VHH binders against Profilin-1 (pfn-1). Designs and how they scored, part 30

Target 1, 132 residues: Profilin-1 (pfn-1), of Caenorhabditis elegans (q9xw16)
Amino acid sequence: MSGWNAYIDTMTAAAPSIKRCAIVGAADGSVWARTEADNVFKASEEELKTFVALFNDVTQVPAKGADIEGVHYVVPRTEESLIFGKKENTGFFAVKTKSAVLIAVYEGPNEVAAQVRKAVESMQTYLNNAGY
Short names: E, the ipSAE of ESMFold2; O, the ipSAE of OpenDDE; V2, 0.75 times the mean of E and O plus 0.25 times the DockQ between their complexes.

## First folded at step 7 (VHH)

Design w31 (from t3 with K98R; framework vhh_6fv0_2)
Fold by ESMFold2-Fast, scan of step 7:
Structure w31 (fold): chain B 132 residues (1-132), chain A 126 residues (1-126)
Amino acid sequence: as target 1 above (132 residues)
Amino acid sequence: QVQLQESGGGLVQPGGSLRLSCAASGFTFSTYDMYWVRQAPEKGLEWVSTISYSGSNTYYKDSVKGRFTVSRDNAKNTLYLQMNSLKPEDAAQYYCARDYDILTGYFDSSPEFDYRGQGTQVTVSS
């Protein structure tokens, strides 16, 4: 693990309601960085490989939902480089860059979701501009 | 005031059909994507279907594909869910919901369920 951990720290500082997050390879779901310790991001390698493959055709995702950390989320709609899910007051935002997928799991109401989405999309823009 | 009023639920036998309606008022219905969601007793909220604001795009939960059809009539401000070949696992309180973010831009296209109605109950038993 190198400097990628700094981006995890940046996102969690920008949106403190992010409970767990990770940066993974867009091609294979390999973990580049994740939250650790009591808030460890617990997705398996197989689950992440399946998850990043959803970006190959996001239009299929609302019908199936998405699984993260063994939890099945409702995905009400998608955008070309964005998948997000809801389960009660828990949710996630996942965005694809050229080389990476950023995943942030959060807890809280709609105001919290807005902050998390903003943090994740800001990082997406930064990484795309940096060539990732 | 934003209002959503669901109707059309009831008791049917397995294999039966129901048509749910959602009457919307207090907002410009034709500019919002709409959702059908359901909640079974002691279960969490479960997404069932989405229809785009124009009606051009529809999406379904895998377990209801081929059995359920969502549609809308923007002239009547009404959302519909045609449910065929109903199974016991489809029994739930059904709600319609709108996507607030399309109008407000607060979440920059975020998919929040900002308003839902009282729901309509679907019971499937024999």
Scores: ipSAE 0.000, ipTM 0.158, lowest interface PAE 13.2, mean pLDDT 80

Design w32 (from t3 with K98A; framework vhh_6fv0_2)
Fold by ESMFold2-Fast, scan of step 7:
Structure w32 (fold): chain B 132 residues (1-132), chain A 126 residues (1-126)
Amino acid sequence: as target 1 above (132 residues)
Amino acid sequence: QVQLQESGGGLVQPGGSLRLSCAASGFTFSTYDMYWVRQAPEKGLEWVSTISYSGSNTYYKDSVKGRFTVSRDNAKNTLYLQMNSLKPEDAAQYYCAADYDILTGYFDSSPEFDYRGQGTQVTVSS
């Protein structure tokens, strides 16, 4: 309704190919909002804490990959505030803001990946400009 | 049409070396980050290495660090993988793949999609 759930709704409306997504705290991986129902984002608190810590040094991530929802993704490269990964016909984009990490899991071809990344980066820009 | 053609695979003894090449055509090679990936018998596709469009940044799977070196020649539209100290665990079909566009960071091709090459086989046995 109100609060952080509205940003989840905005991202999934902008990119319907997002299967599951979440907004989590950058410091601790605590869930602020996530997709629910049939598309519930199922990452554990321990997994999310480990995942957000990857942003402390993104250059180490391609060598090891990343785990989200118990699925291991190949991370071919990273950017300072972006981790993205692939596994077969699925993938994810994760971006860091001042206080949050946005994670979106998708399924589909390269055109879908491009749409999902654009949606996630647009929200990242918005939240950074809003001081989050 | 994007085309990627791998070569340089073969049979080698443990501890041996091979140099793989990937000839790219149908896109502006010098603007794309490139990948090496492999698929071993009875296993899934594994990422091996990434090289940035300029050649300035390289990344490697932990198990190949210090043994494999990725490089590129943008004037020749060619990607290379120098493989030293080969182990039986390195035996696989090796593929090269291109990223979407370095300016966007999106995927244009991936090991799971249309613009992966046919591969070159690496066999390691005594």
Scores: ipSAE 0.012, ipTM 0.328, lowest interface PAE 8.4, mean pLDDT 81

Design w33 (from t3 with K98T; framework vhh_6fv0_2)
Fold by ESMFold2-Fast, scan of step 7:
Structure w33 (fold): chain B 132 residues (1-132), chain A 126 residues (1-126)
Amino acid sequence: as target 1 above (132 residues)
Amino acid sequence: QVQLQESGGGLVQPGGSLRLSCAASGFTFSTYDMYWVRQAPEKGLEWVSTISYSGSNTYYKDSVKGRFTVSRDNAKNTLYLQMNSLKPEDAAQYYCATDYDILTGYFDSSPEFDYRGQGTQVTVSS
């Protein structure tokens, strides 16, 4: 599918501290779009399938954490449609829409993380309103 | 105005116990999930435990399960971490934290607030 890369570009422009990101199918973790080249999002198909399944019961995630790009992240808490994690100087925000999951991996301090969360949640709202 | 003040750390021998406390002020404690995190010298922050705002849900790092217990007293605005069977690898500066700290990147957090306190040191040595 084409066109979804425009949403990747919009998120990374809104929060330049996003190092890698992807939009994947909520049902199966299939990649719709992701950052490429020097900033390629490296998660395998099996890892993404496992990751999107976490949204079926987010209450269990803080006890086990989450794996993205072969990196195990601590997940301190979840919300109904939000999983976020932290490991040392890196972190991620992942939000679920009707048919997609948006994943953004970032590096930096608290102020940077706030901007990344805002960018991801803004895109979540847009896609939900667009029927995705 | 928002403040978190940790206490209860100290030096113990392997197998010993400590109870950490976190006194919260300047916000409605009972409406926030609370966290314990730790940092050993020259290492990054490591999440230890989470407790939901109501106290109904608790979560732990795998290496501390069965040894640590998080609890809270919303009437006293106090968070606790009971640490039993302490190991040398548990030695660290321990901090309590809210959704406005480094772990969340909380949207619209006030820049004048420091939701993470100064921490309390735990040393485990023979």
Scores: ipSAE 0.010, ipTM 0.234, lowest interface PAE 9.6, mean pLDDT 80

Design w34 (from t3 with S56D; framework vhh_6fv0_2)
Fold by ESMFold2-Fast, scan of step 7:
Structure w34 (fold): chain B 132 residues (1-132), chain A 126 residues (1-126)
Amino acid sequence: as target 1 above (132 residues)
Amino acid sequence: QVQLQESGGGLVQPGGSLRLSCAASGFTFSTYDMYWVRQAPEKGLEWVSTISYSGDNTYYKDSVKGRFTVSRDNAKNTLYLQMNSLKPEDAAQYYCAKDYDILTGYFDSSPEFDYRGQGTQVTVSS
């Protein structure tokens, strides 16, 4: 009974290299839960509203990249419900469910990226099956 | 040892066409998304195109949409880039890369990884 914070905890336990993450509303980018304190997810409401709108046409995203927490990421490809980006040793994975967008920012090499993607996709599957 | 070998570049006039190939070895090609990237002398590394491991999904840099087509032959471990209506702005060294090379910034990493090919040069006369 910890609300949406329990899902944040589950993702960060599954992939400890996640530095910051959030669960936001797919329609408006409203924050449902995020990492806090020293690992606070710092994206503004305006930035998140812009970011979730990218899922309306993911095919346009690789041409222009994506901005999260004031950082511009190169987005090498997208899938129907997945946007991921990279900037040097930092990256993110964002997945869309029926009602939510999960965003995880990580630091580390390719092995770390693979673990973060698996954690985010596992949560996406769970939430879709739960009707979110 | 991951090996990627590009070919098919050359000199063309504006409006011309070229077909690039990338021969892959040392990894299970059919399980990786593949990328075309380019580097012009005055610019940094630029992503050009992505193709999913299955070939079902393709993505392009905005400036090349409608002109370039990426494809793959998983039975031959080969990636292709068909370039039509070439412009002077397309002149660059073209490289193919594995999914993780782009994501980790390892495209220009240590020579010991040997996963980056020599590239193939595309020159468009003006």
Scores: ipSAE 0.000, ipTM 0.161, lowest interface PAE 13.1, mean pLDDT 79

Design w35 (from t3 with S56E; framework vhh_6fv0_2)
Fold by ESMFold2-Fast, scan of step 7:
Structure w35 (fold): chain B 132 residues (1-132), chain A 126 residues (1-126)
Amino acid sequence: as target 1 above (132 residues)
Amino acid sequence: QVQLQESGGGLVQPGGSLRLSCAASGFTFSTYDMYWVRQAPEKGLEWVSTISYSGENTYYKDSVKGRFTVSRDNAKNTLYLQMNSLKPEDAAQYYCAKDYDILTGYFDSSPEFDYRGQGTQVTVSS
């Protein structure tokens, strides 16, 4: 079985306001690991392929927004390897590593959003340093 | 000024129960996810449990699942850990924390915490 589930568990432990998350391939959006059961990440393969392609030119994303799990999010701005979005009291952070994209969907106020961003960016740094 | 104060530790027999409390002040408790961590005499800091700001999401270290229950009372700015079926391996100094190092839960590294209390000691008698 995939050891990638340990990284999912680490992120949700560090930021428990993450409702659902996944680690997917940067080239094709293939799922390496995701939250399951009551917290199952429900994005389709087609949606994920479209989503990871947004990292080819993040400057275009604020004009169009982004779709995750059939939900359209407003993307207020992007950074080189970071896309984040908001819809009411929910949001997401997605970061690109050398070979993966980490996606975390959360619910809560700005303080919670800051914890989720920190968790996702710290994991991004760890995986890049590990060669992923 | 952020302050966290743990209480409720003590000496129990194997199979016994304890309820730990953490009183929080100096920040808006209801808007932060909270954590329980512990340090056993022969080990480094270990993550034990997390709870979301609203209380709706909870997570546990595998070795405590089914025995420990984390909860919170946002009106009282208090975090709780109900510990049942205590084992000698659970003996440790227990801390609550507002911040958590994401690498620690599964990678055998000690967490770095910006805000944690003095801790409360749990001892399991033989």
Scores: ipSAE 0.207, ipTM 0.602, lowest interface PAE 4.3, mean pLDDT 85

Design w36 (from t3 with S54R; framework vhh_6fv0_2)
Fold by ESMFold2-Fast, scan of step 7:
Order: C-alpha cells, then structure tokens, then sequence
Structure w36 (fold): chain B 132 residues (1-132), chain A 126 residues (1-126)
C-alpha cells in the first residue's frame, strides 16, 4: 500500500528465496514497508527498536547475537553497515542506509544466502544514492 | 583440499582449563576470519568466538566472555581457544570454521560444509 512496498517487491524479485523482509526507520525501527499476508514480517515495535539500535555499535553484536521475529540468531561477525545472522536453516541480512534499515529473512544454504546478500546490498546502494 | 583439524579437548572438572588448537591447510589461512563453534549432544550448533584475519579483532558469545580467549598464529596456520573457568554448560564438540571469503562476511551453520573440521570433544564433570 505504501510507495515503499515497490522496493520490497524489487528485492524479493531479485532473490526469491527471501521469505520475509522489511524496510524500517534507522532511528526508531518504525516499519515503512514489509512483506504481507502469508509472508508477513512479524516483528514487534519493541523488537525492531532494539534491533536498529544495534547499528549504534555493531562491534558488540557478535557477543550477544540478534533477535528477529522472536528468533535468536548467531551473528558471527559484523561490518559497519551490515549485520547478518544464522539459525540452523534460516538466516538474515540487515543493512543500514542513511535513514533506513533493510532486513531480509531467508531459508536455505549459502548459495541462497549469497543471492539474498547481493539483493539487499544492491537496494542499500540505491537508497543511499537516492538520499535515504 | 581444505582441511581443518581440531585438538586439545578432554575431560576437566568445573573451574578447570583447556586449550584447543585448530591446524588449517589447503587455503590461505592468513586471509580468513576464523570461528570457534560448538555443539552439545542433541542441541544445535552454537557460535562461540570469532577472530579477524590479522588477529586484531576478537568477539565472544556473551556467556564465555572473560573466560575464553581466541588467538591465532598465521605463520603456523593455527587457531587457538584458551578456555578458563570451564562450566558444565561448556561441554560440547568444538569445531573451528573458516569464512568462505573475508569480503563475504558470512558462513553457513550446516554441518555438511567443508569449512569446518571434525571437532574435538570437551567434557566438564565433577
């Protein structure tokens, strides 16, 4: 329904193995757009606020991991604008832009993860260039 | 052929210490971040520690922080985990693992992937 939903559609078209994803505000975790219906991204307001705050100091994240949709993920390492995690057959990539955080949850092996990461980083670049 | 060989596990009493080693071959060890992961019987794989390719950055699971120390010797292609003040909850099969590429920044937790060795068993009991 929002204009931001077009960016969700672009990412899922580029990497169909994305199960659920969202674009949220970097300052407060407010949802700008997310996958809907049977693929609804189900993270609480409090969880998203906690999650985006992890980008304030990514060096602390590997020690504690990260929670998305009530699932605790192991975060083996971080980059300044990238947090990624794994939990058995599922995983996520989250990237920060100037004003947004993109979160994509996927299921599958590392070949699938590589495609998801590429899709998320491509969108990150696009949004940064657009001033977001 | 990538090969990772863990050693140094054993039986220790609570509060004891062990030093694990991982000998790496078949890839340029000094260009990869390395990981220690563990799996307790009938439980999933858990990340324990990460060390950057130069050894300048180290990260730990919250419950082992201050007790475990990861280090590496790039000249010897060897990764280490010094474990102090061991607790019963630390009992597990310990594995070392490599990143697929330092620029990629991820790894699969699947047990079948060849970025992980055969492991070394750590048992903590009174």
Amino acid sequence: as target 1 above (132 residues)
Amino acid sequence: QVQLQESGGGLVQPGGSLRLSCAASGFTFSTYDMYWVRQAPEKGLEWVSTISYRGSNTYYKDSVKGRFTVSRDNAKNTLYLQMNSLKPEDAAQYYCAKDYDILTGYFDSSPEFDYRGQGTQVTVSS
Scores: ipSAE 0.000, ipTM 0.138, lowest interface PAE 14.3, mean pLDDT 80

Design w37 (from t3 with S54K; framework vhh_6fv0_2; at its last look DockQ between E and O 0.02; V2 from the best seeds 0.00; counts 0 for: pae E 12.0 > 2, unsure alone 61.5 < 65, placed apart)
Fold by OpenDDE, look of step 8:
Structure w37 (fold): chain B 132 residues (1-132), chain A 126 residues (1-126)
Amino acid sequence: as target 1 above (132 residues)
Amino acid sequence: QVQLQESGGGLVQPGGSLRLSCAASGFTFSTYDMYWVRQAPEKGLEWVSTISYKGSNTYYKDSVKGRFTVSRDNAKNTLYLQMNSLKPEDAAQYYCAKDYDILTGYFDSSPEFDYRGQGTQVTVSS
């Protein structure tokens, strides 16, 4: 396992309602690590390239939503380094670090969503401090 | 008011078993992922296990994998931790938590959590 896989495992353990997650390059959407086995993160690199480009202008994302793994999510709002979406009882959180984008797809009520957000943002802070 | 109350701790010999319980109230238990954490003597708070709100996903600290089992009964608002094959290094005060940042260990800072109980003491000695 690469060193990045450890971060995947840590995020998943911090928020078990995460179904799938990935760490990708912020510049090109290349996959650095992802959940595998029964919960494989299925987004293609082409899709991820498009997704990470959303961070170039997050202000327009709520108007058009965001697609992950072929699923379209409504994006209620965005922040400079945060894009999150919702679809029924599922959603995603995506945060941008200096060089990466962390994506977590989750299932559950709003309460677990808040827990997922906390886990992802905590990892964001750690990676930023580490220079990534 | 959020309340968590742990029980089931005690003194056991190495290789023994304990079953911890955590009674939850003051919030919708069934909609939250829950955590077990512990604090050994002269050590910091450390993550032990996590279970999803429905109980379908469980995760464990490497050192307890295969020996500990986390479960929950949402109808009873209760979280459980079955601890088998206990070792002296498992001795600690065990807490259940509604919110715990398991990433805190990556920082030179104190562990972060919103709510935990008074804890229950687990002692392992021959």
Scores: ipSAE 0.428, ipTM 0.763, lowest interface PAE 1.1, mean pLDDT 91
Fold by ESMFold2, look of step 8:
Structure w37 (fold): chain B 132 residues (1-132), chain A 126 residues (1-126)
Amino acid sequence: as target 1 above (132 residues)
Amino acid sequence: QVQLQESGGGLVQPGGSLRLSCAASGFTFSTYDMYWVRQAPEKGLEWVSTISYKGSNTYYKDSVKGRFTVSRDNAKNTLYLQMNSLKPEDAAQYYCAKDYDILTGYFDSSPEFDYRGQGTQVTVSS
């Protein structure tokens, strides 16, 4: 969907350290939009279904970590609608809206992680206010 | 197993200098950003400095900018902190850290990573 692709572009422009990004349905992990071409977000729909279910109880996620794109991440912290994962010098932020989960995979030092979080949380707020 | 060993602390008068070292082993040092954090008695952990994995980008807490310099030697798996113009507020136990999450102020909670190294004590008094 061309409308959803604009939100992908907005997040990657706001935080250039984002290497791959997706918007998926919160109920089933179906892909509404993702980065394409040279930066394809390559998680399968089966993996995404498991991933979005983590938001059913985020307090249990730090004990087991999270998998996305076939990569296992340590999850040092969650919040009610946010999962932060780390592996080596890469990481992800995932945030849940009413209807969707926004996923941004980034590379860089922890200083850029704050920029990535701000970008996805700004979009989370926008989509929630728009009814999504 | 990840191992981090800090050294180079000591007692110095205000305005003095110290150089801290952190010897790293058990992981591929040259692919990780590294951090210095500190803890004064009865206080929480405080971020001090970050250096990118190649050493090309450095970042500092505002109160230490211009006084502290972080560096690394990837061939020797060693992280450094040069501390000049030390103040009593800088007195603390200093730790190097891999993968410290400055967003939360907590170390990585994974059991595969141990951030409970001994640290090195910096004491500033006249």
Scores: ipSAE 0.000, ipTM 0.149, lowest interface PAE 12.0, mean pLDDT 81
Fold by ESMFold2-Fast, scan of step 7:
Structure w37 (fold): chain B 132 residues (1-132), chain A 126 residues (1-126)
Amino acid sequence: as target 1 above (132 residues)
Amino acid sequence: QVQLQESGGGLVQPGGSLRLSCAASGFTFSTYDMYWVRQAPEKGLEWVSTISYKGSNTYYKDSVKGRFTVSRDNAKNTLYLQMNSLKPEDAAQYYCAKDYDILTGYFDSSPEFDYRGQGTQVTVSS
């Protein structure tokens, strides 16, 4: 738990239906940690910079959707610190903390989606309490 | 209504093997990720393994990697843990669980689970 990679490992252990995930800087989309090897999170630096900027005004996102790893997702609604999207049986949850954005891409039905959301929101709470 | 029932524990010698089973009912088993956890005497709950709802992703506690294999049969609503090369340190009450609280598990405190079963006892002794 000393490095950001430990957070990635913990999230995927708690919600193993997460296919790929990352922790990025909220200000610039810089990657702090991400899944690697067979589950590499493939978003470009330019895409991540664009994505984290969506949190500046989440109310605009449902009209346009969101792009992650070159995939366009429908965003049905947003909450102040949460953007989530769906494309067929895959989806993502992204939550903002003071300093970070956590992004988790998953596959599965509603029960799996609920577990992924819980894992992402639990980590969001931890990071906020830790001052990130 | 959610029920989890473990079985397959017992006494084995060091280096031996056991296969644990968990029969699930009261929920749509095939749509949930599942977990194995254990508690040894005078120790807290330890997470052991996870398996995704289709069995495509599995994760293990470092000390059991290469020795334990988690699997599931969604047609039978059953979760399994194959334990090989058992060590005395593996002796514990083993539980299956439907949900896992990342916060408590992350900080090596007792994991908070939505549901878990009664458990099955594993003893390793020569």
Scores: ipSAE 0.470, ipTM 0.736, lowest interface PAE 2.0, mean pLDDT 87
ESMFold2 (binder alone), look of step 8: mean pLDDT 78; pTM 0.789

Design w38 (from t3 with S54D; framework vhh_6fv0_2)
Fold by ESMFold2-Fast, scan of step 7:
Structure w38 (fold): chain B 132 residues (1-132), chain A 126 residues (1-126)
Amino acid sequence: as target 1 above (132 residues)
Amino acid sequence: QVQLQESGGGLVQPGGSLRLSCAASGFTFSTYDMYWVRQAPEKGLEWVSTISYDGSNTYYKDSVKGRFTVSRDNAKNTLYLQMNSLKPEDAAQYYCAKDYDILTGYFDSSPEFDYRGQGTQVTVSS
C-alpha cells in the first residue's frame, strides 16, 4: 500500500495513548490521513484550515488558545514548529513539517504527554528528511 | 536507578507458549506507555507490541496478532507478554522499553538514560 495511512498506524503504535490523530496539508489543512472508526479524528475542514494558519505566527497562539475537534485547548507556550495544548486530562501536540502538519490528541498524565511528543517529533523528523 | 528486568524466556517447540515478564523499578510505571521489542540474530530491531499506561489500548505487529497478548499490572509494576502458538520466526532476544522510536527501530536510545532492559532469550526449536 501507498499513502499516508501507514504513518497514522505508526504513530498510534508508537504512542498508544494517542486517542485520535491526523496528517494534514500545511497550506490548507486538507486531510491526508487520519484515525478512523471508533477513534475517528473529527475536526472539520474549516477548523483545520484555521488551525494550520496558526503556524504562520506561533507566538500569538498562547494568548488565544487553539481549537481541535470543537474543543478549546489552553496553549501554555509554543516552539517554532510546535503547538501543544492541554485541557484537564487531555491534550494535543501539533508539529509542522515542510508541507504537512501532524496533529495528535491524547489522554493521560504528563509522562504520557512526553511520550506522545517524542512520537510526533520523530515522525516530523522522518517526514522532513523525506522531503515533506 | 531506573531498571527494567525481563524474564520468562526459554526454549519451546513450535506451537508452544511462553509468558514473558518485565519488572519495572525506579520510575512511576503506571504513568508510561510500554513496549515489547525483539531482535533476532542477523535481523534488525522489531517492534512487537505496545500497551497504554492504563492498559486500555494495545497494538501488535501484524505477524503476532491473535497469538500474543500484552498486559500490565500497575499495582505490581510489571509488564507481560503472553506468547501462544510460537513459530520459529518468533525466536529472538525480547526487550521491554519505556521509550521506543518505531521509525528508527531503537528503544531507550539516549546514552545518558539507561532505562532499557537486558532482555530475555526466546528460542523456538523444530
Scores: ipSAE 0.518, ipTM 0.769, lowest interface PAE 1.7, mean pLDDT 86

Design w39 (from t3 with N57Y; framework vhh_6fv0_2)
Fold by ESMFold2-Fast, scan of step 7:
Structure w39 (fold): chain B 132 residues (1-132), chain A 126 residues (1-126)
Amino acid sequence: as target 1 above (132 residues)
Amino acid sequence: QVQLQESGGGLVQPGGSLRLSCAASGFTFSTYDMYWVRQAPEKGLEWVSTISYSGSYTYYKDSVKGRFTVSRDNAKNTLYLQMNSLKPEDAAQYYCAKDYDILTGYFDSSPEFDYRGQGTQVTVSS
């Protein structure tokens, strides 16, 4: 039993350009697992509670953007279960499953972003199929 | 309404140079990262370069690194791509984009949501 950290390890192995990531509860933003030490995901539970609430109506998000780790990101558009943002040389992808929200922060150009998106969407599919 | 208008393409010989421009309107240009992408005949869309909203960070496809330089003028709402030492493999239709989802083919089946411009053609003689 590796717990939720095994899913963090799987995502970072699939997309090494992920700088920091977390799996949080969809209902309350509670942290289930996150990167630690030199790659610690620094968002507070208060910030994460606000962030996961964005999935209640993703169509409102591009007008106001999103905050992760105290950084304000421009959100160009959203999909039903996907929020992504950009700021300078950094970005994030966040996907919602039945019970969780996966957040991955990366650094690099669009080809890197495409790899990160694929990794988080693959994990989203896996967790939904597993009943999470 | 978002509008992007590319210009500056043309026919050059190998080793030649071109400067592409992209005039942007309908959004706050200075708050968006901008992208250059290209599509060669019988190939898919290919990312070429990214510039951050401030201009402080630039990224390039490996095959163009050292030859191409992206820049922007936020006061003029204009994006540029300086292309030096052009090679036959650089021949393509060049587009600017503000929504990076276009690089994954998001709008292939929905032209009404295409956030790229008409493009500008670059031809390199062999």
Scores: ipSAE 0.000, ipTM 0.202, lowest interface PAE 11.1, mean pLDDT 81

Design w4 (from t3 with G105A; framework vhh_6fv0_2)
Fold by ESMFold2-Fast, scan of step 7:
Order: C-alpha cells, then structure tokens, then sequence
Structure w4 (fold): chain B 132 residues (1-132), chain A 126 residues (1-126)
C-alpha cells in the first residue's frame, strides 16, 4: 500500500499497545490517515481543529488539559513539539512535525507508555526528515 | 541483564511448519510489547511480527499474514511464533526483541537492536 495508511500500520506494528492513532494536518487538523474498524480513531473534525491549534502555544495546555475523542486528559507538561496526557490507565502522545500532527492513544503500564512515546518520536523524526 | 533465548528453528520443506520459542529473563516480560524479526543472507533485518504486552493485539508483515501466528505466555516469560506453510523466502535467522525502531521498517538494512538474542536458524529447502 502507498499513502499515509502505511505510516499508521507501521506505527501500530512498532507499538501495538496503541489503541487508536491518526496523522492529521498541522494547519487544520484534517485527517490524512487513522486507525479504522474496531480501533477507529473517533475524533471529530472540529475537535481535531481545536487540538492542533494547541501547538500554537503548548505552554497553555497543562492548565486546561486536552480533549481527544471526547475524553478529557490531564496534561502534566508539554515540550515544544510534544503534548502528552494521562487518564487512569490510558494516555496519549501527540507530536508535531513541519506539516503534520501524530496522535496516538494507548492503554497500559509505564513501560508500554515509554514504548509508545519512542515509536511516536521515531515517526516524528522520520516524517521531518522526509519533509513533512 | 536482559536475556532472550530463541529456539525451535530447523530444516523444513516448503509447505512445512515450525514453532519458534523465545525465553525471556532479566526484565518484566509481561509489561513489554515484543517483536519477532529475521535476517536472511545478504538482506537487512526485517520485521516479522509484533504482540502487545497483554497479547490482545498482534501485527504481521504482509507476506506472512495468515501463515504465521505470534503468541505469548506471560506466566512462563515465553514468546512464540507458529509458522505454517513455510516458503523458501522465509529462510532466515529469527530473533526476538523487546525494542523495535520504526525507521527500520522503511529503509535501514543494518539496524541497531538492544537485547536481541543469538537467534534460531530457519532453513526451507526441498
């Protein structure tokens, strides 16, 4: 398969504890690819537009948290191109590249969270190097 | 220290079956996603299959889907790969791993892996 779905498939294979993920446009939150079927990423267009706008000033995010798929997450801290959140045994990592935002929702213990973060950051590096 | 010990390889004819095992020690096996990777002569390291820490999610390289099944027994700290309908192109040294680099899936033929075992050789010939 060509296209953005191959990147989703690679990310989920690299970190299978990712429950749902998506690659969206950094400017508008438009979906380029996402997990489907039983693990469909359900965020609305309006929610994604709101979410990617958080990267315009990540320092504001810890005070309010972030919403993904209608779920409110506590965001303990942010980095320039990284927003991550926790809610009990679930969490997310979202990273911004030049043109895209990768969002991965996972469930599992801290070791799994670390593997998911590594996978998301590796994909961020790959996409930036590819000009995205 | 992390140790991974693969076994179960051997010589099989095309269409045959083998079951590989990977015995893990030195880390909390049940909290890590695990991987099977392989390396054929004159080829780079190739991802074959992944299984989540709980066993709930499995993923496979397109060319092995429907033929290979990954599973794990967290009580025994053991990872398995059931290989059916083996083809000559499946011949390789098979390794289990607890870390996998996404970039390897796209273009790196000489990846750096931590905590990979010695591997187990699979030969398919008639």
Amino acid sequence: as target 1 above (132 residues)
Amino acid sequence: QVQLQESGGGLVQPGGSLRLSCAASGFTFSTYDMYWVRQAPEKGLEWVSTISYSGSNTYYKDSVKGRFTVSRDNAKNTLYLQMNSLKPEDAAQYYCAKDYDILTAYFDSSPEFDYRGQGTQVTVSS
Scores: ipSAE 0.292, ipTM 0.660, lowest interface PAE 3.2, mean pLDDT 85

Design w40 (from t3 with N57E; framework vhh_6fv0_2)
Fold by ESMFold2-Fast, scan of step 7:
Structure w40 (fold): chain B 132 residues (1-132), chain A 126 residues (1-126)
Amino acid sequence: as target 1 above (132 residues)
Amino acid sequence: QVQLQESGGGLVQPGGSLRLSCAASGFTFSTYDMYWVRQAPEKGLEWVSTISYSGSETYYKDSVKGRFTVSRDNAKNTLYLQMNSLKPEDAAQYYCAKDYDILTGYFDSSPEFDYRGQGTQVTVSS
């Protein structure tokens, strides 16, 4: 068990519509912590390496979309440290900190998307302030 | 109430041009990024183009780059899509959409984007 598992627990507690999430290294996509068991985050190492590289130039992402757990998402817009995607009833928010990328996949009507975004951004702020 | 109303669709031959318009009301148009999305028969919605709230940044689906140009007039609350060199693969119902306002808004879970209009049909002669 790593200390990073506590942050996974915090995010999933903050937004019940988060189905799966992970914290990965910003440089290489290495998994630091992820949801497990019935909620296992299923992205491969190759997929995560590709995904975190999107933060090197987020302006290219809406033209290509993003793949998470073998699912291709339309990315309507990006910000310097935020990529989010939608595919019908499923979506994700991914935010970059100094050394990590946080990814949260959710399911449900979009009335809950704001809760998921808030949870992910709150964690992003906390980790940046903690020097990660 | 948020309302989006598309117009300008029609039938064209391959290589032809159309200009689509989207009239927006019920929200502060100048503070939202806007999108064009399309849906061909029996296919899902696909993203076509994005324009930032100020109009300074634009993004396009790879297959339409160099042929389509998105623009906006914030004083008139209107979004545009100039479509040149139309191909049969571009035939679809076209919708404008308002993105989730990251600080204050909602997504629409079906379709894939926040608030879309009734759409305007683009048919390219086969």
Scores: ipSAE 0.006, ipTM 0.208, lowest interface PAE 9.6, mean pLDDT 79

